VH-VL binders against o60147. Designs and how they scored, part 383

Target 1, 175 residues: o60147
Amino acid sequence: MLEKNKYLYIFRHIQTNQVLLSQGNVLKKTALFQLPYPLQKPVAPNGMRPAKLRKDHWVPLLKVEFPNESMFQSVFMQLLNYRKYRSVQPLTSDLLKLPIPVRRRKIMRQEVPNTIADLADILNKEKFPENSVRLQLSDKSDSEYADWPPSVQIDSEEIKLSRGFREKTTVDEAR
Below, E stands for the ipSAE of ESMFold2; O stands for the ipSAE of OpenDDE; V2 stands for 0.75 times the mean of E and O plus 0.25 times the DockQ between their complexes.

## First folded at step 19 (VH-VL)

Design om15 (framework fv_lerdelimumab; at its last look DockQ between E and O 0.60; V2 from the best seeds 0.73)
Fold by ESMFold2, look of step 19:
Structure om15 (fold): chain C 175 residues (1-175), chain A 121 residues (1-121), chain B 109 residues (1-109)
Amino acid sequence: as target 1 above (175 residues)
Amino acid sequence: EVQLVESGGGVVQPGRSLRLSCAASGFTFSAYGMHWVRQAPGKGLEWVAIISWDGSSKYYADSVKGRFTISRDNSKNTLYLQMDSLRAEDTAVYYCAKDEGHKSGWYFDYWGQGTLVTVSS
Amino acid sequence: SSELTQDPAVSVALGQTVRITCQGDSLRSSSASWYQQKPGQAPVLVIYGSNNRPSGIPDRFSGSSSGNTASLTITGAQAEDEADYYCNSWDSSGNHLVVFGGGTKLTVL
């Protein structure tokens, strides 16, 4: 048996523009652990990490198809670590001038372009075979946040409005 | 002048707890992520933990995860490390360090002088 | 791999040039920083971003990187340069965000 393709699913919050990474086409409650949460607090302040996953608040941002588990695991782990790295970086002078709630919202609004740029940076460095990775976006103009390596084929079809990526209605032949 | 001053080190028995403090001055403490780094006697540097500028994100080395808690109080310009269930291998000088930030790597531009923790009976 | 490998010891004659190396897979995706530590003292940053020198660090310190290897070069070594030197990187693929090398003891003869 051939190993099935492995998918990375990335969701965006409709209000905050925060990003969640998922192995599945439907978000699980455990994905919320990716959002900032101090251990001493029952919930993150100011909407950073909600107590409950509201699936109607998270929409598809992009989907990445890898030919095997090894490639997926490498990229998924690196993306999580890029996000951790960014979360602990010093504030820029522009952000420091802002009241904390405004500052947090501006940081969240950068998550989409930052995640797309980080994904491309990882893929540029990984030396995957040409056209081995298929990228599908909900908004194709979002591909403009980064320069993509030859390993990436950007799907001409956008992801239609779907809160769960509805894998049954989207099919791609193995390459 | 940027200053970081650790305190709270001492001799403790295995299984006990200790809380370290790091008093910061000379910079906008609340703008920076902060680290704890330790060094066992005669050994190299080992990263312990990091906390984001507002304390909303915290990460730990595997060797201390579940036993140590990093925290901060931005109103007092102070970083903390709560160390529970201490073991002999936790014996080290503990440094707090400021991360100046960099595109693709770490830039620890200021370190405290360190505080010694000795775990022995 | 989260490990950065350094030679444990290197010697240099006073006034001569020495190169201290640091090797690991994390350096392919991360810049290196270098820290000088004298006995009983805290580390001091001497190089960041693989090749940048912070304000106040003498011109004799320089850095470079290629592939999975970073280097710290001291030209015209002085007696006060005798210390331990640690490289550091970010590991985007590992369990730890922050990785230090094992350190290199530099002896100035």
Scores: ipSAE 0.731, ipTM 0.874, lowest interface PAE 1.1, mean pLDDT 87
Fold by OpenDDE, look of step 19:
Structure om15 (fold): chain C 175 residues (1-175), chain A 121 residues (1-121), chain B 109 residues (1-109)
Amino acid sequence: as target 1 above (175 residues)
Amino acid sequence: EVQLVESGGGVVQPGRSLRLSCAASGFTFSAYGMHWVRQAPGKGLEWVAIISWDGSSKYYADSVKGRFTISRDNSKNTLYLQMDSLRAEDTAVYYCAKDEGHKSGWYFDYWGQGTLVTVSS
Amino acid sequence: SSELTQDPAVSVALGQTVRITCQGDSLRSSSASWYQQKPGQAPVLVIYGSNNRPSGIPDRFSGSSSGNTASLTITGAQAEDEADYYCNSWDSSGNHLVVFGGGTKLTVL
């Protein structure tokens, strides 16, 4: 049995590109609390915090295996805080030229590369032992979004999880 | 010129509520996060809360979680702090501060002059 | 836990150089900002991003960082520099997102 406590999964929404962090490969409803609540209208279509978790709307982005639970917890907490930090960043001049719903969509589209960059930054600062962290991506090209420290070993094999958090089958790969 | 003007402070009894306001001018209010920071008499600065540009994200210090609510009205260029279940230890000058972000953290580039909140029986 | 520690008080002779230091784990991953507060006044940002000065802040103010420390240096202290100085950082490691130091009272002699 895999020790889920050592594994970080990051999921991407298939439409909005929003990101959720998960301990283990099962996305819990409580993960939705990671998303901002749309208090001010208009809301970006299908964006922000949905009322219900639709697992079929989320796909794995990356998987990280840590040497132990403590390291996992540390990085997990930091990633959440990095997200909080980014959520309150000032709007750029380019964003200010756009209507509010368009702004929100554009910001959401940046969550994937930002999250990857945040992870790399955190790991660079943590100075974990060389090759002690295993990173697996759904798309290997996504690793190019950041410079990774020597502690990170990028797996040549892509994640074998499909939509709905089931294992990929040969039939799934053909679709 | 950037200006932040707090109001709503006063003397209240423990358990009561108070609402603070901060009127902002001289910058695009709706483009920036805003903070509340407080300072007890003769003490240091304590961060209280932050709200994102559109109010969709709010974060609080542990000392005020569940009791204080930060909000904003961008049409009025106004920041608010609803303080419920006030305690003696909430006695402080409350500052509103404009957020500015660098890659590695928040900082406060502009502050109001503050409004005094006194909680006493 | 995330705390920033400062000496409660320091003194400097007029025209001399003084360094106020802030120490804490949050400084390992976050840049420091510094605020000057005079009696009865609101805080004023004097340094951000370790060593950036806002407009209007004299060039005698500078910042530095090393490891878990950040420092504010006043080169050629003036009488008007007498004030309380607070360091600040963002804490990515816990629930205390924003942390202030306890403040340092600077006396100019």
Scores: ipSAE 0.829, ipTM 0.910, lowest interface PAE 0.6, mean pLDDT 91
ESMFold2 (binder alone), look of step 19: mean pLDDT 89; pTM 0.925

Design om16 (framework fv_lerdelimumab; at its last fold request DockQ between E and O 0.70; V2 from the best seeds 0.80)
Fold by ESMFold2, fold request of step 21:
Structure om16 (fold): chain C 175 residues (1-175), chain A 121 residues (1-121), chain B 109 residues (1-109)
Amino acid sequence: as target 1 above (175 residues)
Amino acid sequence: EVQLVESGGGVVQPGRSLRLSCAASGFTFSAYGMHWVRQAPGKGLEWVAVISWDGSSKFYADSVKGRFTISRDNSKNTLYLQMDSLRAEDTAVYYCAKDEGHKSGWYFDYWGQGTLVTVSS
Amino acid sequence: SSELTQDPAVSVALGQTVRITCQGDSLRSSSASWYQQKPGQAPVLVIYGSNNRPSGIPDRFSGSSSGNTASLTITGAQAEDEADYYCNSWDSSGNHLVVFGGGTKLTVL
């Protein structure tokens, strides 16, 4: 049996830089469950799980193509678990010195480099064939957050806007 | 002089509820994720739940999910475990534990002495 | 979730060296920690990060890991080392963040 390739899409929030993992290039509302549990009061937009998904607030960070669904599911589950593990780690001394609103924002700003490092750590520990995992980034300099195994081929072209992440249609786009 | 003291254990009937407390002192409680770990009589250690430093992330063992709720009050330096719909298999000594943190593993450097929960008719 | 497997019991003669092992897939991506528990007492951390000894733990305790196996070694076992020993890891591939082994009862002969 031929196995269908599987794609992992990772998005970042345009304001908070938080990260969401997705199977599709369009986020689903269920992806919001990856965000922290809302604190009851006061409930303010501070990176906690919002009531609604604002798709215009989430932009592509990176895309990964796996040769089969089993590899995708394994890496996807592990990335979710790495995030859970990090979320319960103690604060560093540097973070502890900050007022809580500033501290939360600084923690959120770490999600992009942390997720990229975690992806690379998982791929380095897995025994995937050479060049079997294709990585494409929105900003190629983000690959510098990690050391990549031979299994990873980094696409020379950066991710561009797509129909899955829809902005206002212009006359040029409607041609 | 880190100290963790559990309380709230006792004998209860199946289907009833208990709330456990863990009073913390000697460290900055609000900087740490905190865990509950239990041990049934004559059995090994079983992880129950964890809560992040500010309470915004909580995770549970499958055996207690939907019945137990971990929470914390950083103003009182206290960790809680609300145990609802108790079953006989929940009978155990319940420990709270502090994770000092490690990049790729757990580092439970301090434990309380535990509080016994007995669920029986 | 991943399972951490330990032998249920191990014996050592007084003053001899013993190794307690812990095996599981989670140990490929997690360091191990080890906890000593004496009857009626809370667990006490004896090794973290697979091979680090906390302050106050005797030099005869050491740890190591290789592949999916972690080991706790007691060199020159003392009578007071008689206890249950639990290994622990995080689990990147399973439903539980925290996994304990079933425990090993060490008897000092």
Scores: ipSAE 0.836, ipTM 0.925, lowest interface PAE 0.5, mean pLDDT 88
Fold by OpenDDE, look of step 19:
Formats: C-alpha cells, sequence, structure tokens
Structure om16 (fold): chain C 175 residues (1-175), chain A 121 residues (1-121), chain B 109 residues (1-109)
C-alpha cells in the first residue's frame, strides 16, 4: 500500500487537453477541483470544470514513480502551485486579440506541454538522486517538451492505461 | 499612466463585514491578475489574495480563507474584496496590486495608495 | 518553510554602498522582487526577477541571488533612499503562495 503512494499519474482531457494530477491510477472526484471555475460567460466547450467526473473523457499522459512518498508529495504540491501560478499570469498580446472562448481554448491547449515543463523544472530544482525517478509517458515524444535532469529515467515503454483507467489490451490497441 | 485607487475602508466592529473596491486605469485590466496585500499598522506586508484575469481562479492566504472573497468586474475595471467575519487582526491598510509574472512567481509592478480598515470593538 | 528573513535595520553613509539580504527556502526556486516603502506611502517595486529594474528606478539599485538568498544593493546611497525595503518571493512548496520578508529599515547617515 505504501508503494502506491509513490506514483503520480497525470491525465489529460481528450477534448479540452486540460490536465489533472492523481495519486494513483484512479482519478478521484476531488481532482476536478484542480480546474478553474468559470464565472464569466461564455465558457469553453464542455466547461472548464465539469460537474461530474467522466473517467472515459480522461486519458493518461504520464506516470512518475518516486523513491518515496515524501518526494511524491513534494512534487505533487509544487505541480499544483505551478498551475496556480500559470493561471494568474498576464495574457499575451496574441491572446488578447482573440475572442474569450478562443482564448480559453488556446490556454487549455497549452496545459499539457506546460505541465510537462513544470514537472521537469521541479525535478531539476529538487536534485534527486541519479535515476531515482522513473518517468513513463503515453507518448514518448512528449518527453521532448522539457530537459530532464539525471534523476529522471525515462522508460522505453509507453504507459499502458486505457480510457477508464484499465490496462491496455490487444483489443484496445486495435480500436 | 497606471493608476490603482482603493476605497471602502473604515472602522467596523468585530464580526462585521466590509467591501473594498479598487478602480484600475492606464492598462488593460482584463489582461492581468490582481492582488490584495495588507499592512497592519507599524508592521510588514502580508499577501491576502489573488484573482486571475477572468476571475476563474482565486487563491487566498490561510489567514483569510473562508472569510474573504476576491472578485472583479472587468467591464468596470474594478477589483473587489469582500471581507466577512472581520477580526481585530484584520486591521490594516489594504493595497490592491497589479500582477506581473516572471519565470517563477508573481511580483507586483504597481500598487494603489491603500485604504485603511480598522476593526475594533 | 514559507519564511523570508531580513535584518530589521541597516545603515549606510551617504554615497556609500549597502546590501540588504533576504534569506529563505522559497528563494531556491523563485526569483526575488524588492519593494521600497517610504513613510505614509505605498510600496514601490525597485527590483524584480532578481536583477531587473523597472523604468524610473535609478541604476544604483541592483539585485543578486545565490542559493537561498537574495540581495538588494544600493551603490552610492542617496538621502532619498532612506526607507523600508521588503523582499518578496513566490513559494511553490506549500500553501503560502506569496511570501514577504519582515522588512529592513534603511537609514542613510
Amino acid sequence: as target 1 above (175 residues)
Amino acid sequence: EVQLVESGGGVVQPGRSLRLSCAASGFTFSAYGMHWVRQAPGKGLEWVAVISWDGSSKFYADSVKGRFTISRDNSKNTLYLQMDSLRAEDTAVYYCAKDEGHKSGWYFDYWGQGTLVTVSS
Amino acid sequence: SSELTQDPAVSVALGQTVRITCQGDSLRSSSASWYQQKPGQAPVLVIYGSNNRPSGIPDRFSGSSSGNTASLTITGAQAEDEADYYCNSWDSSGNHLVVFGGGTKLTVL
């Protein structure tokens, strides 16, 4: 049981590309609180924070295994705070030229690369032992979004979770 | 020229509510996050709250969580701070501050002159 | 910890150089900003991103950082530099997103 607390899973929404962080491979309803709540209309398609967690709308982005729970907790907290920081950053001139719905969609599309970059930045600063952190990606090309420190070992195999957080089977891969 | 003008301060009893306003001009208000920072008499600066450009994200200091609500009206270029269940320790000059981001973290490139809130029995 | 520590008071002779230092764990991962506050006035940003000056701030103000420390340096202190100086940092490690130092009162002699 203690080992399961060492794993960070990051999921992306299949339509909006929003990102959720999870301790373990099962998303909890409380994870939705990570998403902003739109107070002003119009909102992006399917909302910024859905009322219900539809697990079938989320796919795994990456899995990180830490040496211990303490390190996991530290990185997890920092990732959340990095997201908070980014949510308040000034809008660029390019974004300001866009209608609000388009602006929001564009910002959401950046969440995946930003989250990966944030993770790399945090790990670079933490200076964990060499090859002590294992990173598995759903798409290996996503690792190119950041420079990873020596503490990170990138797995050659991609993550094998499907929608609904099931293990991928040969049947699933054929779909 | 960037200007931030706070208003709504005054003397209130403990347990009461007060609403502060900050009128912004001289920049694209809807493009920036906004902060409240307070300073007790003779004391240092304390961050209170931040709100994103569209109000979709709000964050608070632990000392005010559950009691204070930050909001904004971009059509009026105005920032608000609703303060409920006020305590003596909330006595301070309250500043609104414009957010500006750097590589890792927030900083405040412009401040208002502040409005004094006094909570006393 | 989510604390930034500053000396409560420092003094400098007119025309001399003074360094105000801020220390805290948040500075390991975040750049410092510095604010000048004169009596009865609002704070004014004087340094951001460790060593960037906003427009209108004299070039005698500079910033530096090392490890868990950040410093504000005034090279050639002027009488008008007498004020309180606060360091600030973003803290990614806890629930205190923004942290200020306790402030340093600078006296120009």
Scores: ipSAE 0.849, ipTM 0.917, lowest interface PAE 0.5, mean pLDDT 91
ESMFold2, look of step 19: ipSAE 0.826; ipTM 0.922
ESMFold2 (binder alone), look of step 19: mean pLDDT 90; pTM 0.932
ESMFold2, look of step 20: ipSAE 0.821; ipTM 0.919
ESMFold2 (binder alone), look of step 20: mean pLDDT 89; pTM 0.924
OpenDDE, look of step 20: ipSAE 0.083; ipTM 0.710
ESMFold2, fold request of step 21: ipSAE 0.821, 0.827; ipTM 0.917, 0.926
ESMFold2 (binder alone), fold request of step 21: mean pLDDT 90, 90, 89; pTM 0.931, 0.931, 0.923
OpenDDE, fold request of step 21: ipSAE 0.834, 0.826, 0.827; ipTM 0.909, 0.908, 0.908

Design om17 (framework fv_lerdelimumab; at its last look DockQ between E and O 0.74; V2 from the best seeds 0.76)
Fold by ESMFold2, look of step 19:
Order: sequence, then structure tokens, then C-alpha cells
Structure om17 (fold): chain C 175 residues (1-175), chain A 121 residues (1-121), chain B 109 residues (1-109)
Amino acid sequence: as target 1 above (175 residues)
Amino acid sequence: EVQLVESGGGVVQPGRSLRLSCAASGFTFSAYGMHWVRQAPGKGLEWVAVISWDGSSTYYADSVKGRFTISRDNSKNTLYLQMDSLRAEDTAVYYCAKDEGHKSGWYFDYWGQGTLVTVSS
Amino acid sequence: SSELTQDPAVSVALGQTVRITCQGDSLRSSSASWYQQKPGQAPVLVIYGSNNRPSGIPDRFSGSSSGNTASLTITGAQAEDEADYYCNSWDSSGNHLVVFGGGTKLTVL
């Protein structure tokens, strides 16, 4: 009955720096459909959709807390659509001059700053109440990829978890 | 100069398949996203599908998703549209279009002449 | 809604100025492009990025945008401008990446 706060979780791949968007704090295999379809046999790191989700290869990039489901769904859908729009844009002349493996690496390295910039662009265009959206980053300097609207409160504390968004303990440490 | 030439249109019965081709020349085909856009007789333009420069990303209008497949062969400078399970409402002129690229909108600077697909009993 | 709405028809007297409008929520995030289509022909781009004119398009064609509305203006309309005009945008909020307006038939009187 009562609306619960909703979270957007964004992951970065430890090798390729690609980005996955998630509604949950643990990635589902269906998140892999955000990655490009394999053109050839996948050879890591090439950035194409792998057959298996390796959750240990995806680390927290940022988390966004929305006050309700409606705001979350709007921003999540828009961010996915921004990525689709970018994916079909023509190559710049600088990229076209590069050998294809180097070109793909350079494109993948832009996903983090592009996703952060797109998130901020969406939030700047929305008319959300002041301080209604809380942003937490794994590296606070990443907030510098964009200018944030008054609706966004940036948490001063970084995400300290190295894998997923759940705290992990070892059995030996707990004894 | 830039040329886009569609082919493969024709008359088919509902439930059948057709494959459209778009031959590209006069530009570096492999650098661009490519689109199919259709127009039913006497009606407006309707976007159908897009494919990324290397073919690794494809997106479709809801009306054709699951029935149509966009593809490309960069070695032949050719864009394709495989149309399966054709319906009467798929009757249209099919255009291929080139997106020159823009940061916040579409820039379809070149279109082919179109190829007519008629789906009728 | 991610629809782009255009009036189905508009008329202009020869030599006069006309505006063709396009309205939709997608225009908050997308610039508009405009396409001219004459009977039996493929569309031709006349405006991109809301207000830029490609090479070879007469300077009587101009574009503008404000809020959820984009406009194509033809100043000093000529008989050859009689055509259908379509606006186009990308859509950040919908299921379709590319959206066209329904088209406006321009008649030059």
C-alpha cells in the first residue's frame, strides 16, 4: 500500500569498463541483454554479450535512491533509451581511423562518463523536488562528469563494497 | 555521390516472407547506423528498425518486433530487412535511410527511392 | 505520450509565410528534423537539429523550437513548396527510438 523508496543500481565491468543498469542490488542474467549481440565468437575483453553472467566481474559504480516507483521507472527507461540512441550513432572520424579492437576499447571506456552524463541530463530535465534523489558513488570524483540539479543530493560517503551492493563477510573473519 | 538503392519488394500473400536489400555507395557505409522507414499507401512515415555501424545493436518498432530482422554486410555495403509472417498492414513502400549523426536528434540526410511491398490475398 | 502531432493540412498564399508545427513530449529531449516529400518521391531533409538547414535547401526554410513544440517556417512560399512535411525526433521515454509526426500537407494557393 505504502510506496517504498526505489533504487537504481549501476555496475561497471572490471576489465572493459562497460556499464549495466539494474533495478536490483544483484545483477540478473537478463541484464546482459544491455550488451551488444555477439558478431563473432566472444573473446574477452571484446565487450560483446557473454553466454554467462559473471557477477564477480561487475562492481558497483553508483546507486540512486528515488522516493517512489514512478520516478525510478521513468529515469531507468530513459537511461536505457539514451544508451540505445548512443549505440546507433555514427563513428567519429577519429574512431574510424583506429583498428577495430582499439576502436571498441575506446568506445567501451566512454560508457562510464557517458552514463553519468546521461543520468544528470535526465535529472536536470525532470522537475523533481529539491533534494528528493540521493546519489552515492564508488568514486566521488565521478560526479565531476556532470552538473547535477538541485533535486540531487550527493552522498559524501563512497560505496565501500567491492562486489555487488551487499556487504560480504568471510566465515573465518566471523569466527 | 551518396546513393541508396532498395530492392526485393513485390506482391506476397499474408504469412509469407520477403527479404529487402539496400545497396549503399558514395560513403563509408561501415561508419553509420542505418534505418528502415516505411510508408503505407496514402499514409505517413513509420520508423521500422535501426542497426548499429557494426551490426551488434538492433532495435525495432513494436509493430514488427519478432517478425522482422534488420542486418548488414559491411563487406558488400548492403543493408537488409528480413520480413517474416507478413500481414496486410505491412503493405508499404520501404525506404532505407542514412543517419549522419546528431547529438540530440536524428539527421537522416539520404534516403533511397523505396521498394514497394504489397501483402494481399 | 511519445506521439508527434501535426495538423493534417495547411494552406498558404503564394509569396506568403507559413508555419508548420509539431508537438510532443519527446521534443523536450530531442531536437527536431523536418522532411519534405513530394508525390511519388522519397523524403528530403530540409531542417535538422531544430534550426539547421542542409546545403542546397533554400534560405526561405527555417526551423525553431520552444518547449514541446517545433516549427518549420517557409517565408515567401513558392509553388514548388507544395508537399507533405514530416517532423521527426528521438524518444527517450517510449518504446520507439525514432518517432515521426503524422505529416502536414501544404497547399500553395
Scores: ipSAE 0.844, ipTM 0.926, lowest interface PAE 0.5, mean pLDDT 88
Fold by OpenDDE, look of step 19:
Structure om17 (fold): chain C 175 residues (1-175), chain A 121 residues (1-121), chain B 109 residues (1-109)
Amino acid sequence: as target 1 above (175 residues)
Amino acid sequence: EVQLVESGGGVVQPGRSLRLSCAASGFTFSAYGMHWVRQAPGKGLEWVAVISWDGSSTYYADSVKGRFTISRDNSKNTLYLQMDSLRAEDTAVYYCAKDEGHKSGWYFDYWGQGTLVTVSS
Amino acid sequence: SSELTQDPAVSVALGQTVRITCQGDSLRSSSASWYQQKPGQAPVLVIYGSNNRPSGIPDRFSGSSSGNTASLTITGAQAEDEADYYCNSWDSSGNHLVVFGGGTKLTVL
């Protein structure tokens, strides 16, 4: 029971590429609060803080195992704050040339690489013990988005979660 | 030239509400986050709130969370701060500040001259 | 939440060099910005990103950082430099996203 508190799961939306952080392999409805709420028209693309969590719309991006819950909590909070920070960053001239819907889509597309980069940055600063953090990616190529500190051990196997946030089975692979 | 002009300050009793405004000019308002920062008389600076360029994200200091609401109208180049359930400790000069980002955090490259809010019985 | 600490007051002789230091855990993960505030005026950004000067700020102002500390240095202090100076950083570890130091009153003698 305590062991599950050591795991950070990051999910991406299959359409918008938005990112959600989760403690454990099951997304909670409250995770949607991580997403911005569109206050002004035009309305953001579908998926920006939807009213309901559609688990089938989210796929695992990566799994991180920490040495203990405290370290997990620290990194988790920092990741959220990094997201907050990015949400307020000034728009580049290139973005300003685009219509608002296109602009928002472009920003959302950057959430995956930015989140990975943020994680690496946080872990670099934390200076955890060597090989104390285990990182498993859904796509190994995603690890190239950042330089990882010695504290991070990247698993050779990719994450094996299916839609609905369960372990992949032979039945799932047949679909 | 970048200009930020706060308004709406005044004297109010505890428990009352007040709405501050900040008129922005001299830059692309809709491209930047905006902040409120306050300073109690004879005291230091305290960050209050921030709002993203399109208003889709807002964040608050714990001291004002649940009581204050930051908002903006990009068509009017105006930033707002709705202050509800005011307390004596909310007495301060309130500054609007333009957000500017770097790799490791926020800073404020331009400030208004501030508007005084006094909460007293 | 993280705190930033500054000496409440420092003095410098005209033409001499003074360093104002800010200390806090947030400085380990974020760069400092510095603000000058004169009586009855709004704060003015003088240093950002540890050691960047905005346009219009004299080159006698410089910034540095080390570990959990950041410093503002005025090389060749002028009379007009007498003011309150506040350090600022972004707190990535807490719920209070932006933190200010308590301020340092600089007196030019």
Scores: ipSAE 0.705, ipTM 0.887, lowest interface PAE 0.7, mean pLDDT 90
ESMFold2 (binder alone), look of step 19: mean pLDDT 90; pTM 0.930

Design om18 (framework fv_lerdelimumab; at its last look DockQ between E and O 0.43; V2 from the best seeds 0.00; counts 0 for: pae O 6.9 > 2)
Fold by ESMFold2, look of step 19:
Structure om18 (fold): chain C 175 residues (1-175), chain A 121 residues (1-121), chain B 109 residues (1-109)
Amino acid sequence: as target 1 above (175 residues)
Amino acid sequence: EVQLVESGGGVVQPGRSLRLSCAASGFTFSVYGMHWVRQAPGKGLEWVAVISWDGSSKYYADSVKGRFTISRDNSKNTLYLQMDSLRAEDTAVYYCAKDEGHKSGWYFDYWGQGTLVTVSS
Amino acid sequence: SSELTQDPAVSVALGQTVRITCQGDSLRSSSASWYQQKPGQAPVLVIYGSNNRPSGIPDRFSGSSSGNTASLTITGAQAEDEADYYCNSWDSSGNHLVVFGGGTKLTVL
């Protein structure tokens, strides 16, 4: 009754395909600290931490429903740490011959598949009960980036929202 | 062939600052994440900080957050550690280390010989 | 909670086999690396990815992992193996990306 399910919300940038992780269904400005530090000589597309949050630039990628706060906090912290770990890995050989702006753009484009793979890796290693974690995606084909454990139930319905994860009430739905 | 050479250590009073340098040679410095690791006299290894290949991501141990700043200049093949508000507990040999990269763990294949920082009155 | 625990000291007779262990929750998500350090010297990598030897490390060094435990084994200890040994991991669940064990001093008799 008083115990509510806890949700992890993941957003994608409409232009760069960078990813932000959120505890809430609306991004807070503090989420921007997940983005790289500004460099002295920025190159477009920038991809660096902007001065302000443009909520119209961030759209739903997926959400994950957990049965309790402890499971949510464990997965959320691990995802943040997976991102940090990846950000400091050396460049792979295929990136070495590319100009720096092209390298950065290619790295940013990998954030969506990498985040989905990392989420699945974390969930495969956790001892969560069967069907206890519900996953909903904006594009169901994105589930193909990973193999999911028995604890994960993938919702057949895609996220239909274009601004955040909030559902709006319409007169049609109230009828 | 691969060499990492730290410099800039010395004796300083508490509250003062030092800047450490690590000169790299024998590998393509600009594609690797680089780390600082320290070791207090008679103690074990303690990770201090890491910086990404282009300097856009930086992470620190809690014990140094807000006081230390890691940076790099890829045109000079040099890694830096700016150490402000130094405390006695920062007394250590400071090593720079190269991460060769691994899918699930760390792979610090080359280390410098270290530079000693002593914080005392 | 995210610490890596090692026995502080271990002894082995010359030519005998010794196992140095490292235990911690981070090892469930991270492979281990192992570093040898002799007095007054920088650490030297001896094992990475839990069980791989870098070039130039003798075959007597091997590594393994199971659950939350990683092990470094020296199958025929030599006098030159006398050193401090540190395990290291990535910490996916803690406040620090990089964690070292407290170190094990190996004495070869």
Scores: ipSAE 0.812, ipTM 0.919, lowest interface PAE 0.5, mean pLDDT 88
Fold by OpenDDE, look of step 19:
Structure om18 (fold): chain C 175 residues (1-175), chain A 121 residues (1-121), chain B 109 residues (1-109)
Amino acid sequence: as target 1 above (175 residues)
Amino acid sequence: EVQLVESGGGVVQPGRSLRLSCAASGFTFSVYGMHWVRQAPGKGLEWVAVISWDGSSKYYADSVKGRFTISRDNSKNTLYLQMDSLRAEDTAVYYCAKDEGHKSGWYFDYWGQGTLVTVSS
Amino acid sequence: SSELTQDPAVSVALGQTVRITCQGDSLRSSSASWYQQKPGQAPVLVIYGSNNRPSGIPDRFSGSSSGNTASLTITGAQAEDEADYYCNSWDSSGNHLVVFGGGTKLTVL
């Protein structure tokens, strides 16, 4: 229970690459409200808010351990702000070259690198103590999406959660 | 040159409805979020609503939520604000503002000259 | 929802430096923008992203931020700088994504 207070989990949708933030390793239904798109269809692959949370459709992207709950809350709120901000922002030049349906899909796929970059930006601004924040990624290569401040220590081990938020097994790792 | 021109303001009684328009030109309207901001006479600026580039996302201030509806027609480069159940406290100059982004925040790089809405008995 | 607070009025002598400060929790999570408004006119963006100037804005305008505060500084105030100045930020903690300060009336003496 105490661990939930200082741990940020970021999840990625396996099809749309949409991102959800979570306090703790259990994704709550209310997390769906983080998605900026209204419910027009019940299926997330079309780039809309799904009617129900399918936990098996979400995989952990990264885990962040903060020194305390206050720091977690600060970063968490800032990340939410960044996401909402991005939802109303103008399209990039690259996106403008694409048809509207393709644009929408591309925008959603950019949520992963954008969220990682946002996190790094926030942490750079906060200037927490050196090595006070521990970052664990599902894919270590994802750390290359941003420059990390001295406050961040990147774990050598990858996150060990699977779909449905269960502990990874040897069988899961092979999938 | 970027231009934003508001219209539709006027005098209305409480409980009535009014529709504001903002005609945009000089930029690619369809790729930017747009905002409404109002200013009561002799008072400060108050954010009212925002709509995403494609209209898929809308957010409102608590003071207007449930009564106002923001919308847009990208084919006409026009932003709208449907105001229902108007109250005296809604009396203000209403500005449309172009959304622009810095990675750490919103700002409005262009504003219209505003249109006055007066709600009085 | 978060609020931004500003002093309602400040004065500066011609050619001197003045700082207008904005305070609020939203500034911890977002950068401030500043707008100048003269009587009977629409607001004009003068600073964004803490310390960025749009084209056409004199270099005497600058911005800074620290903690839950943001400041607009005019170094070498001119007569034409007399106006109302509003800070704004953004916040997702409530139902107000965008928040404005109450405004500061700047008088140039």
Scores: ipSAE 0.016, ipTM 0.615, lowest interface PAE 6.9, mean pLDDT 85
ESMFold2 (binder alone), look of step 19: mean pLDDT 89; pTM 0.924

